# Designs tried in a protein design chat: VHH binders against PH domain leucine-rich repeat-containing protein phosphatase 2 (PHLPP2). Part 18

Target 1, 249 residues: PH domain leucine-rich repeat-containing protein phosphatase 2 (PHLPP2), of Homo sapiens (Human) (q6zvd8r785to1033)
Amino acid sequence: SHGLAEMAGQRNKLCVSALAMDSFAEGVGAVYGMFDGDRNEELPRLLQCTMADVLLEEVQQSTNDTVFMANTFLVSHRKLGMAGQKLGSSALLCYIRPDTADPASSFSLTVANVGTCQAVLCRGGKPVPLSKVFSLEQDPEEAQRVKDQKAIITEDNKVNGVTCCTRMLGCTYLYPWILPKPHISSTPLTIQDELLILGNKALWEHLSYTEAVNAVRHVQDPLAAAKKLCTLAQSYGCQDNVGAMVVYL
Below, E stands for the ipSAE of ESMFold2; O stands for the ipSAE of OpenDDE; V2 stands for 0.75 times the mean of E and O plus 0.25 times the DockQ between their complexes.

## First folded at step 10 (VHH; framework vhh_gefurulimab)

Design x05 (from t05 with A35H; at its last look DockQ between E and O 0.06; V2 from the best seeds 0.00; counts 0 for: pae E 14.1 > 2, placed apart)
Fold by ESMFold2, look of step 10:
Structure x05 (fold): chain B 249 residues (1-249), chain A 123 residues (1-123)
Amino acid sequence: as target 1 above (249 residues)
Amino acid sequence: EVQLVESGGGLVKPGGSLRLSCAASGFTFSSYDAHWFRQAPGKEREFVSAIRSGGSTTYADSVKGRFTISRDNAKNSLYLQMNSLRAEDTAVYYCAADEYELYGTYAESYDYWGQGTLVTVSS
């Protein structure tokens, strides 16, 4: 099961969208995603509507996690077409499937992301981050890469004055400084794995991983858990769009 | 100039075998995923088999156990061994490759297709 909360905060638009399919690909797997367009609502909605179908096609072509997730992000990026020329979106995609080596006794979780949305797994009561934040401030290797490629990093710490995020789907006019190549992480799931939290940048700017896990770990209703995360972020001063999804495993 | 050239098609009786080849030139083939597709008269082009740059293979259900895809990166070549051929396998077979790189060719990438090689399975 899952619960999703999205709150506009002090903004007049909600530029965060989410994807949740507890039953995916004939009921054998599950897909969860979160998309954040920062100031645009168009790309998150387009990705929300299309990325699960792209993933469905790609998992039929390969069982290799890196291959099908990288291809899913690349194909989804290309499908944005003209809408993705000047607009971009963070994308986080989580795929749970039976382990192909032993599907009767175990599941695996594959997480892929560009941008600043993050997934955190609660394993034995402890947070396990499964995603990477692609920003100039938090990733010195990305900052060096864009500098080596002759991007201008403006005083407000933005690539060519546009974004602090070094990877996203879309923004094709800023290629090769802004890339759609995702970070990909896979782990087998065990009985110790209690829940999965997806959140946008605003959530994780206001909650530590440990705070988020502790806040929801014993909440039985996943919608109430997701609302609690967003409400906590707002109580800590968040005024931006904030989104949280809690998936019980 | 990027080129993919299929060969090895022909007429074969049911139960027979053929080996198709696809020679790639103009790019670093070892970094690419490669595919076989086929198109029977009056039908849409359909997936047959794929081999990833890392060696993982997939097959359409209709050919699984009868067809084997392989690659030789040193020779820039893709192969399809077709055994136990049936009349339903009659089609033009195409190889295809695409750059699996997120840099430099991303917005300007082209599908690379061969011109096809005809396989006819007939009594």
Scores: ipSAE 0.000, ipTM 0.129, lowest interface PAE 14.1, mean pLDDT 83
Fold by OpenDDE, look of step 10:
Structure x05 (fold): chain B 249 residues (1-249), chain A 123 residues (1-123)
Amino acid sequence: as target 1 above (249 residues)
Amino acid sequence: EVQLVESGGGLVKPGGSLRLSCAASGFTFSSYDAHWFRQAPGKEREFVSAIRSGGSTTYADSVKGRFTISRDNAKNSLYLQMNSLRAEDTAVYYCAADEYELYGTYAESYDYWGQGTLVTVSS
């Protein structure tokens, strides 16, 4: 089961969207996602409507989690480009599927992300981050990558003055500086795994992973949990679009 | 600074052979999968061959049996032996390195690219 909350805050637009499919791939798996277009409303919604289908196709072609996730993002990225979309979006996908390879686990979780959306697993009451944000400020390797490719980085850390994100869906014209290559992590799910939190940039800017987990760990209703996270972020001064999804495992 | 530098391109007659080299620097090449791509004029960049960090190789159907990819980790180098060259093999050839085990045609999946070396097959 899952709960989703999205709040526009003081903004007039909601540029965060989410994907939730409790039944995926003939009912044997589940897919959850969050998309953040920052100030763009169109891209997140488009991705909400399209990425699950792409994922479905890719998981049929490969059983390798790195392969099918990478391809999912790449194909989605390319489709955006072909459609003439010049804007970019953060994208997070969480795919839960039966794990036949590990006898100790019934299910596996694969998480892939570009941009600033992140997933956090609550394992034994502790947060386990499953995403990576490629920040020019915090990731010297990524910074070097874009520099090596002769990118112009502005004083506010924007690549060619467009975006601070070096990994995104969209912005195809900013290749090879901005790539659709996601961070991918995979873990077997255990009895210690309680819930999964998906959040956008605004959520994680205001809540620590620990605080988020503690806030929702004992909430019985996932919708209430998601709302609580957003409300909590707002109480800390979040004025931007904030999105949270809580998946009970 | 991460660099990939291709060399060995040139003019060759149909049926001829050519050996391309890619010199890697600035990163641990041995830990990466290495790839060859090519781009013909007016066409999209296409996958040619890959060699994994573990040494396994993959080829596009169009070059299978004619091209051989190899690597020398001690020299941080990637090679492409091209035999029985055809006019349709004319392209700029690029080397790429990636951490993922991907053999697809999507250029956007790769972090590092060389500048390319031109191969022209003409009578």
Scores: ipSAE 0.151, ipTM 0.562, lowest interface PAE 2.0, mean pLDDT 91
ESMFold2 (binder alone), look of step 10: mean pLDDT 80; pTM 0.805

## First folded at step 11 (VHH; framework vhh_gefurulimab)

Design y01 (from v02 with D111Q; at its last look DockQ between E and O 0.01; V2 from the best seeds 0.00; counts 0 for: pae E 10.4 > 2, placed apart)
Fold by ESMFold2, look of step 11:
Structure y01 (fold): chain B 249 residues (1-249), chain A 123 residues (1-123)
Amino acid sequence: as target 1 above (249 residues)
Amino acid sequence: EVQLVESGGGLVKPGGSLRLSCAASGFTFSSYDMAWFRQAPGKEREFVSAIRSGGSTTYADSVKGRFTISRDNAKNSLYLQMNSLRAEDTAVYYCAADEYELYGTYAESYQVWGQGTLVTVSS
């Protein structure tokens, strides 16, 4: 089961969207995603509507997590078409499937992301981050890559004055400074794995991973858990769009 | 300046073998991920095989076990050994290079392309 909360805060638009399928690929697996367009609502909506179908097609063509996730992000990037020329979106995708390569576990979790939406697994009461923050501030290797490719890093710490994110879906006019190549991680799931939290940048700017896990670990209703995360972020001063999804494992 | 040139295509009978070569120039070959794609008449260009700068390989399911990709960084060359050829392998084969490590198996992952070499499998 899952619960999703998305709150506009002080914004007049909601530019965060989410994807949740507790039963995916004829009930064999599950997929969850979160998309944040920052100031645009169009790209997150497109990704919400299309990315699960892209994943379904790609898992039929490869069993290799790196291959089918990379291809899912690249195909989804292409499907944005003209809308993705000047607009971009963070994208986070979590896929749970039976793990035939690890007989100690009946399921595996694969997480892929571009941008600043993050996934955190609660394993034995402790947070396990499963994604990477692709920003100039938090990823020195990405900052150096962008500089080596002759992009201008403006005073407000943005690539060519446009974005602090070094990877996203869309923004094709900023290629190759901004790349759609995701970070991908996989882990087998065990009985110690209690829940998975997906959140956008605004959530994680106001809550530590440990605080988020502690806030929801003992909440029985996943919708209530997701709402608690968003209201905590708002109580700490968040005025931006904030989104949280809690998936019980 | 940057260039990929394929060779080794030709006519072969079903069950036969061919070895394709791709000569690279104008870039640091050892740093690039390399791939082969093919395009049959009336179809879109499709992924065949890739070899990363670190040496790991990926194959399309349709060629796995029959084709072997390799590279020789000293000669700036990429190779595709094609065995047990079938009629459906008939296509123009393209060499491609990816300087940004995009990891994908779609053509958009690759920035540098050769002109192609024709492989025809027929009795």
Scores: ipSAE 0.005, ipTM 0.370, lowest interface PAE 10.4, mean pLDDT 87
Fold by OpenDDE, look of step 11:
Structure y01 (fold): chain B 249 residues (1-249), chain A 123 residues (1-123)
Amino acid sequence: as target 1 above (249 residues)
Amino acid sequence: EVQLVESGGGLVKPGGSLRLSCAASGFTFSSYDMAWFRQAPGKEREFVSAIRSGGSTTYADSVKGRFTISRDNAKNSLYLQMNSLRAEDTAVYYCAADEYELYGTYAESYQVWGQGTLVTVSS
């Protein structure tokens, strides 16, 4: 089961969308996603509508998690077409599937992301981050990469003044500075795994992983949990679009 | 129809001042990020300054401390106050609007452009 909450910031324009399928791939798995366009609504919406279908096709072609996720993001990136020329979006995708490789685990979780959306697993009451933040501020290696490629970085720490992200879906006009290559992580799920939190940049800028887990760990309704996270972020001064999804495992 | 119309260009001596205006129509001006670009003869169009819908501003290094960008949402107008003008500031100045509020310094970030106004700095 899952709960989703999205709250618009001061601009009163919601640029966050989400994907939630508790039943996926003939009912054997589940897929969850979050997309943040920062200032555009178009790409998040497109990704919400397309990425699950792409994933479904790719998982039929390969059982390797790195391969099918990488291809999912690349194909989705290309499918954005003209809309993706000038616009970009952070993208987070979580895929839960039966684990046939490890008899000790019934299911595995594969997480892939570009941009600033993050997934956090609650394992034994402790947060386990499963994503990488691809921003100039938080990824020195990526910052150096774009500098080496002669990108213009503005005083507000944006590539050509457009985005602080070095990896996104879309923004094809900023190639090769902005790439669609995701960070990918996989972990077997155990009985100690309680829930999964998906959040956008605004959420994680205002809540630590520990605070988020502690806030929702004992909440019975996942929707209430998601709302609580967004409300907390706002109480801490969040003025941007905030999105949170809580998946009970 | 979305439209931007620049005005205020002209001939000015080095060290002089000039104020450019851009009149916007056909869209909700207050919700858009706006920018000034310029293009000198034989050169590529370059970023000058931008102002977000929220009012934050940025400047190219070449004009920082000399130029000031501002906006009047009630009048649907963008302005560029240019002080201490130099010969190298000679160019056609363009007003630009970003429909998606990307606030870019790259020209491709902006979808709507004016026709431009010529600024000539010469002794």
Scores: ipSAE 0.007, ipTM 0.328, lowest interface PAE 9.3, mean pLDDT 91
ESMFold2 (binder alone), look of step 11: mean pLDDT 85; pTM 0.863

Design y02 (from v02 with A97K; at its last look DockQ between E and O 0.35; V2 from the best seeds 0.00; counts 0 for: pae E 12.3 > 2)
Fold by ESMFold2, look of step 11:
Structure y02 (fold): chain B 249 residues (1-249), chain A 123 residues (1-123)
Amino acid sequence: as target 1 above (249 residues)
Amino acid sequence: EVQLVESGGGLVKPGGSLRLSCAASGFTFSSYDMAWFRQAPGKEREFVSAIRSGGSTTYADSVKGRFTISRDNAKNSLYLQMNSLRAEDTAVYYCAKDEYELYGTYAESYDVWGQGTLVTVSS
């Protein structure tokens, strides 16, 4: 089961969207995603509507999660067409399915992302981040890559004055500085794995991983849990779009 | 500066063989996934084959069993052995590098490309 909360804050548009399918691919798996367009609502909605179908097709072509997730992101990036020329979106996708080694008794979780939306797993009561934050500030290796490719890093710490995010779907006019290639991680799920939290940048700027896990760990209704996370971020001063999804495992 | 230089292309009759080479410089070759792509006249660049840093290989369906990708980490070189060539294999062949071991079958997975070498298969 899952719960989703998205709050506009002080903005007149909601540029965060989410994807949740508790029953995916003939009912054997589940898919959850979050997309953040920063100041555009167009790309998150396109990704929300299309990315699960792209994943469904790619899973039919390969059993290797690195391959089907990388291809899902690249195909989704290409499908943005003209809308993705100057606009970009963070994308986070979580896929849960039976474990390949022992599908009858266990599940695995694969997380792939570009941008700054993050997935955090609660394992034995402790947060386990499963995504990579693709920003100039938090990823020195990405910052060096962008500099080596001769991008201008402006004084406000943005690639060519446009974005602090080094990987996104879209923004094709900033290639090769902004890349659609995702970070991908996989883990087998065990009984210690209690829940999964998906959140956009605004959520994690206002809540630590530990605080988020503690806030929702004993909340029985996942919708109430997701609303609690967004409300906490707002009470800590968040005025931006904030989105949270809580998935109980 | 990272550089990839392809060689070994040419004119070959159907059923013949060619061996393409790609000389790599400016990076630790053994740490990266590498691939071959090709582009026929008027078509988009398409995936041919990839080899991971650990040696695992993948092939496009159209070339499986006829083409063999290999690498020599001591010589910083990538190879493509092409056997049983067909007219449909006519294209410019490109060597490509994947910087983060996150390889896929799409051109966007790869950040550095060579200049290409032309392979023409004709009677």
Scores: ipSAE 0.000, ipTM 0.270, lowest interface PAE 12.3, mean pLDDT 86
Fold by OpenDDE, look of step 11:
Structure y02 (fold): chain B 249 residues (1-249), chain A 123 residues (1-123)
Amino acid sequence: as target 1 above (249 residues)
Amino acid sequence: EVQLVESGGGLVKPGGSLRLSCAASGFTFSSYDMAWFRQAPGKEREFVSAIRSGGSTTYADSVKGRFTISRDNAKNSLYLQMNSLRAEDTAVYYCAKDEYELYGTYAESYDVWGQGTLVTVSS
């Protein structure tokens, strides 16, 4: 089960979208995603509508998590077409499936992301981050990469003054500085795994992983949990669009 | 100019072995994922194998256990060792450079291609 909450900030434009399928791939798995376009609502919505279908096709072609996720992001990136030329979006995708590799585990979780959306697993009451933030500020390696490629970095720490992210879906006009290559992580799920939190940049700028986990760990309703996270972020001064999804495992 | 040049193709009997080479120039070879594709007569181009800049490899199911992809960054070279060759392995083999470094299996993800080298497996 899952709960989703999205709250618009001062911009009065919701640029965050999400997908949630508790039943995926003939009912043997689940897919959850979050997309944040920051200033645009077009790409997040498009990704919401397309990425699950792409994933479904790719998991049928390969059982390798790196392969099917990489392909999923690439294909989704390309499907954005002209809309993705100047617009970009952060993207987070979580895929839960039966674990065929480890007989001790019933299910495995694969997480892939570009941009600033993040997934956090609550394992034994502790947060386990499963994503990588691809920003000039938080990723020195990526910052160096774009510098080596002679990108223009503005004083506000944006690539060509457009985005702080170094990896996104879309923004094809900023190639090769902005890439659609996701961070991919996989973990078997165990009895110690309680829930999964998906959040956008605004959420994680205001809540620590530990605080988020502690806030929702004892909430029985996942929707209430998601709302609590967003409300908490707002109480801490979040003025941007905030999105949170809580998945009970 | 960015260029890939394949070599090593030829006629081989079933069960035989062949080693293909791809010479890369015009870009930092060590920084890019590379792949082999093949196209049989009358068929679509298909993925054979890929190797990441970090050295990890993947293979199509049809060639697993028989083919080995490798690279020598010092020589700017990509290799495909093909063992236990079958008639169905007959194709033009192409070396390709990954555009986005996504380690993808789709031909569309690769922006640079060689001219290809013909491998014929026949008794």
Scores: ipSAE 0.006, ipTM 0.327, lowest interface PAE 9.6, mean pLDDT 91
ESMFold2 (binder alone), look of step 11: mean pLDDT 86; pTM 0.869

Design y03 (from v02 with L102F; at its last look DockQ between E and O 0.76; V2 from the best seeds 0.00; counts 0 for: pae E 10.8 > 2)
Fold by OpenDDE, look of step 11:
Structure y03 (fold): chain B 249 residues (1-249), chain A 123 residues (1-123)
Amino acid sequence: as target 1 above (249 residues)
Amino acid sequence: EVQLVESGGGLVKPGGSLRLSCAASGFTFSSYDMAWFRQAPGKEREFVSAIRSGGSTTYADSVKGRFTISRDNAKNSLYLQMNSLRAEDTAVYYCAADEYEFYGTYAESYDVWGQGTLVTVSS
């Protein structure tokens, strides 16, 4: 089961979208995603409508989590077409499926992301981050990569003054500085795994992983949990669009 | 510093041969998929050939049977043997590296690029 909450900030438009499929791939898996376009609502919505279908195709082509997830992001990136030329979006995708590789585990979780959306697993009451933030500020390696490629970085720490992200879906006009290649992590799920939190940049700028987990760990309703996270972020001064999804495992 | 440096380009007559080289540095070369792309004046950059870290190769239909991609992991080098060159093969040839396994034909999958080397096929 899952709960989703999205709250608009001062911009008065919601540029965050999400997908949630508790039943995926003939009912044997589940898919959850979050997309944040920051200033645009077009790409997040497109991705909401397309990425699950792409994933479904790719998981049929390969059982390797790195392969099918990387392909899912790259194919989705391509499918954006002209819409993705000047617009970009952060993207987070979580795929839960039966674990055929480890008999001791019933299910595995694969997480992939570009941009600033993040997933956090609650394992034994502790947060386990499963994503990488691809920003000039938080990723020195990526910052160096774009510098080596002679990108123009403005004083406000943006590539060509457009985005602080080094990995995104879309923004094809900023290639090769902005890439659609995701960070990918995979973990078997155990009895110690309680829930999964998906959140956008605004959420994680205001809540620590530990605070988020502690806030929702004892909430029985996942929707209430998601709302609580967003409310907390706002109480801490969040003025941007905030999105949170809580998946009970 | 991650770097790819192409060499071996030049002027050649139709039917001639060239061998391009790409020297890699700053990353674990043997773990990366490598590829050649080319871009002709006024045209988009197009896939030429790729070689996986495992050694499997792919070619664009336009160069199959004429071009051969190879790698020497000990020398951190990628090669492209071009035979039976045609006027339409005229382009700047780029070396590219990809950490992830992908279809290999999309430029967007490659995160490391060389500066390119010019190949001109003319009578």
Scores: ipSAE 0.224, ipTM 0.622, lowest interface PAE 2.4, mean pLDDT 92
Fold by ESMFold2, look of step 11:
Structure y03 (fold): chain B 249 residues (1-249), chain A 123 residues (1-123)
Amino acid sequence: as target 1 above (249 residues)
Amino acid sequence: EVQLVESGGGLVKPGGSLRLSCAASGFTFSSYDMAWFRQAPGKEREFVSAIRSGGSTTYADSVKGRFTISRDNAKNSLYLQMNSLRAEDTAVYYCAADEYEFYGTYAESYDVWGQGTLVTVSS
């Protein structure tokens, strides 16, 4: 089961969207995603509507989680077409399926992301980050890559004055500085794995991973848990769109 | 440092041949997928050919039968033999590399790029 909260804050638009399918691919797997367009609502909505179908096709062509997740992001990136020429979106996708090494007794979780939406697993009461923040501020390797490719880093810490994100879906006019290639991680799920939290940039700018896990670990209703996370971020001063999803494992 | 350096470009008449080379350094060449892309004046960068770490190859339809990709893991080098060249093959040719399995034909799947070598096919 899952719960989703999305709060506009002081903004007039909601540029965060989410994808949740507790029953995916003939009812065997589950898919969860979060997308953040920053100031555009168009791309997160398009990704919300299309990425699960893309993943379904890619899983049929490969059992390798790096391959089918990478291709899901690349195909989704290309399917944005003209809409993704100047607009971009952070994207986070979580896929739970029977473990191919031991499908009868366990499940695996594969997480892929570009941009600043993040997934955190609560394992034995402790946060386990499963994604990477693709920003100039938090990823020096990415910052060096874009500098080596001769991008201009403006004084407000943006690639060519446009975005602080070094990877996202869309923004194809900023290729090769902004890449759609995701970070991908996979882990087998065990009885120690209690829940999964997905959140956009605004959530994680205001809550540490430990705070988020502690806030929701003993909340029985996942919708209440997701709302609690967003309310906490707002109480800490968040005025931007904030989104949180809590998935019970 | 991680580097790809292309060479072998130049001016050639229609129907002629060229061999492009790409020297790689700063990474374990044998474990990377390698590719050639090209960008014609006024056009988007397009896939030409790829060769995976395991040796299997793919080609764009427009070059199949005329171009041959190969690699020499002992010399950390990637090659593109281009035969039966046409005016439409005029472009800057780029060597690209990627450590992870990707779709192989999309430029976005490659993290490491050379600076390119110009091939001009003109009478």
Scores: ipSAE 0.000, ipTM 0.361, lowest interface PAE 10.8, mean pLDDT 87
ESMFold2 (binder alone), look of step 11: mean pLDDT 84; pTM 0.863

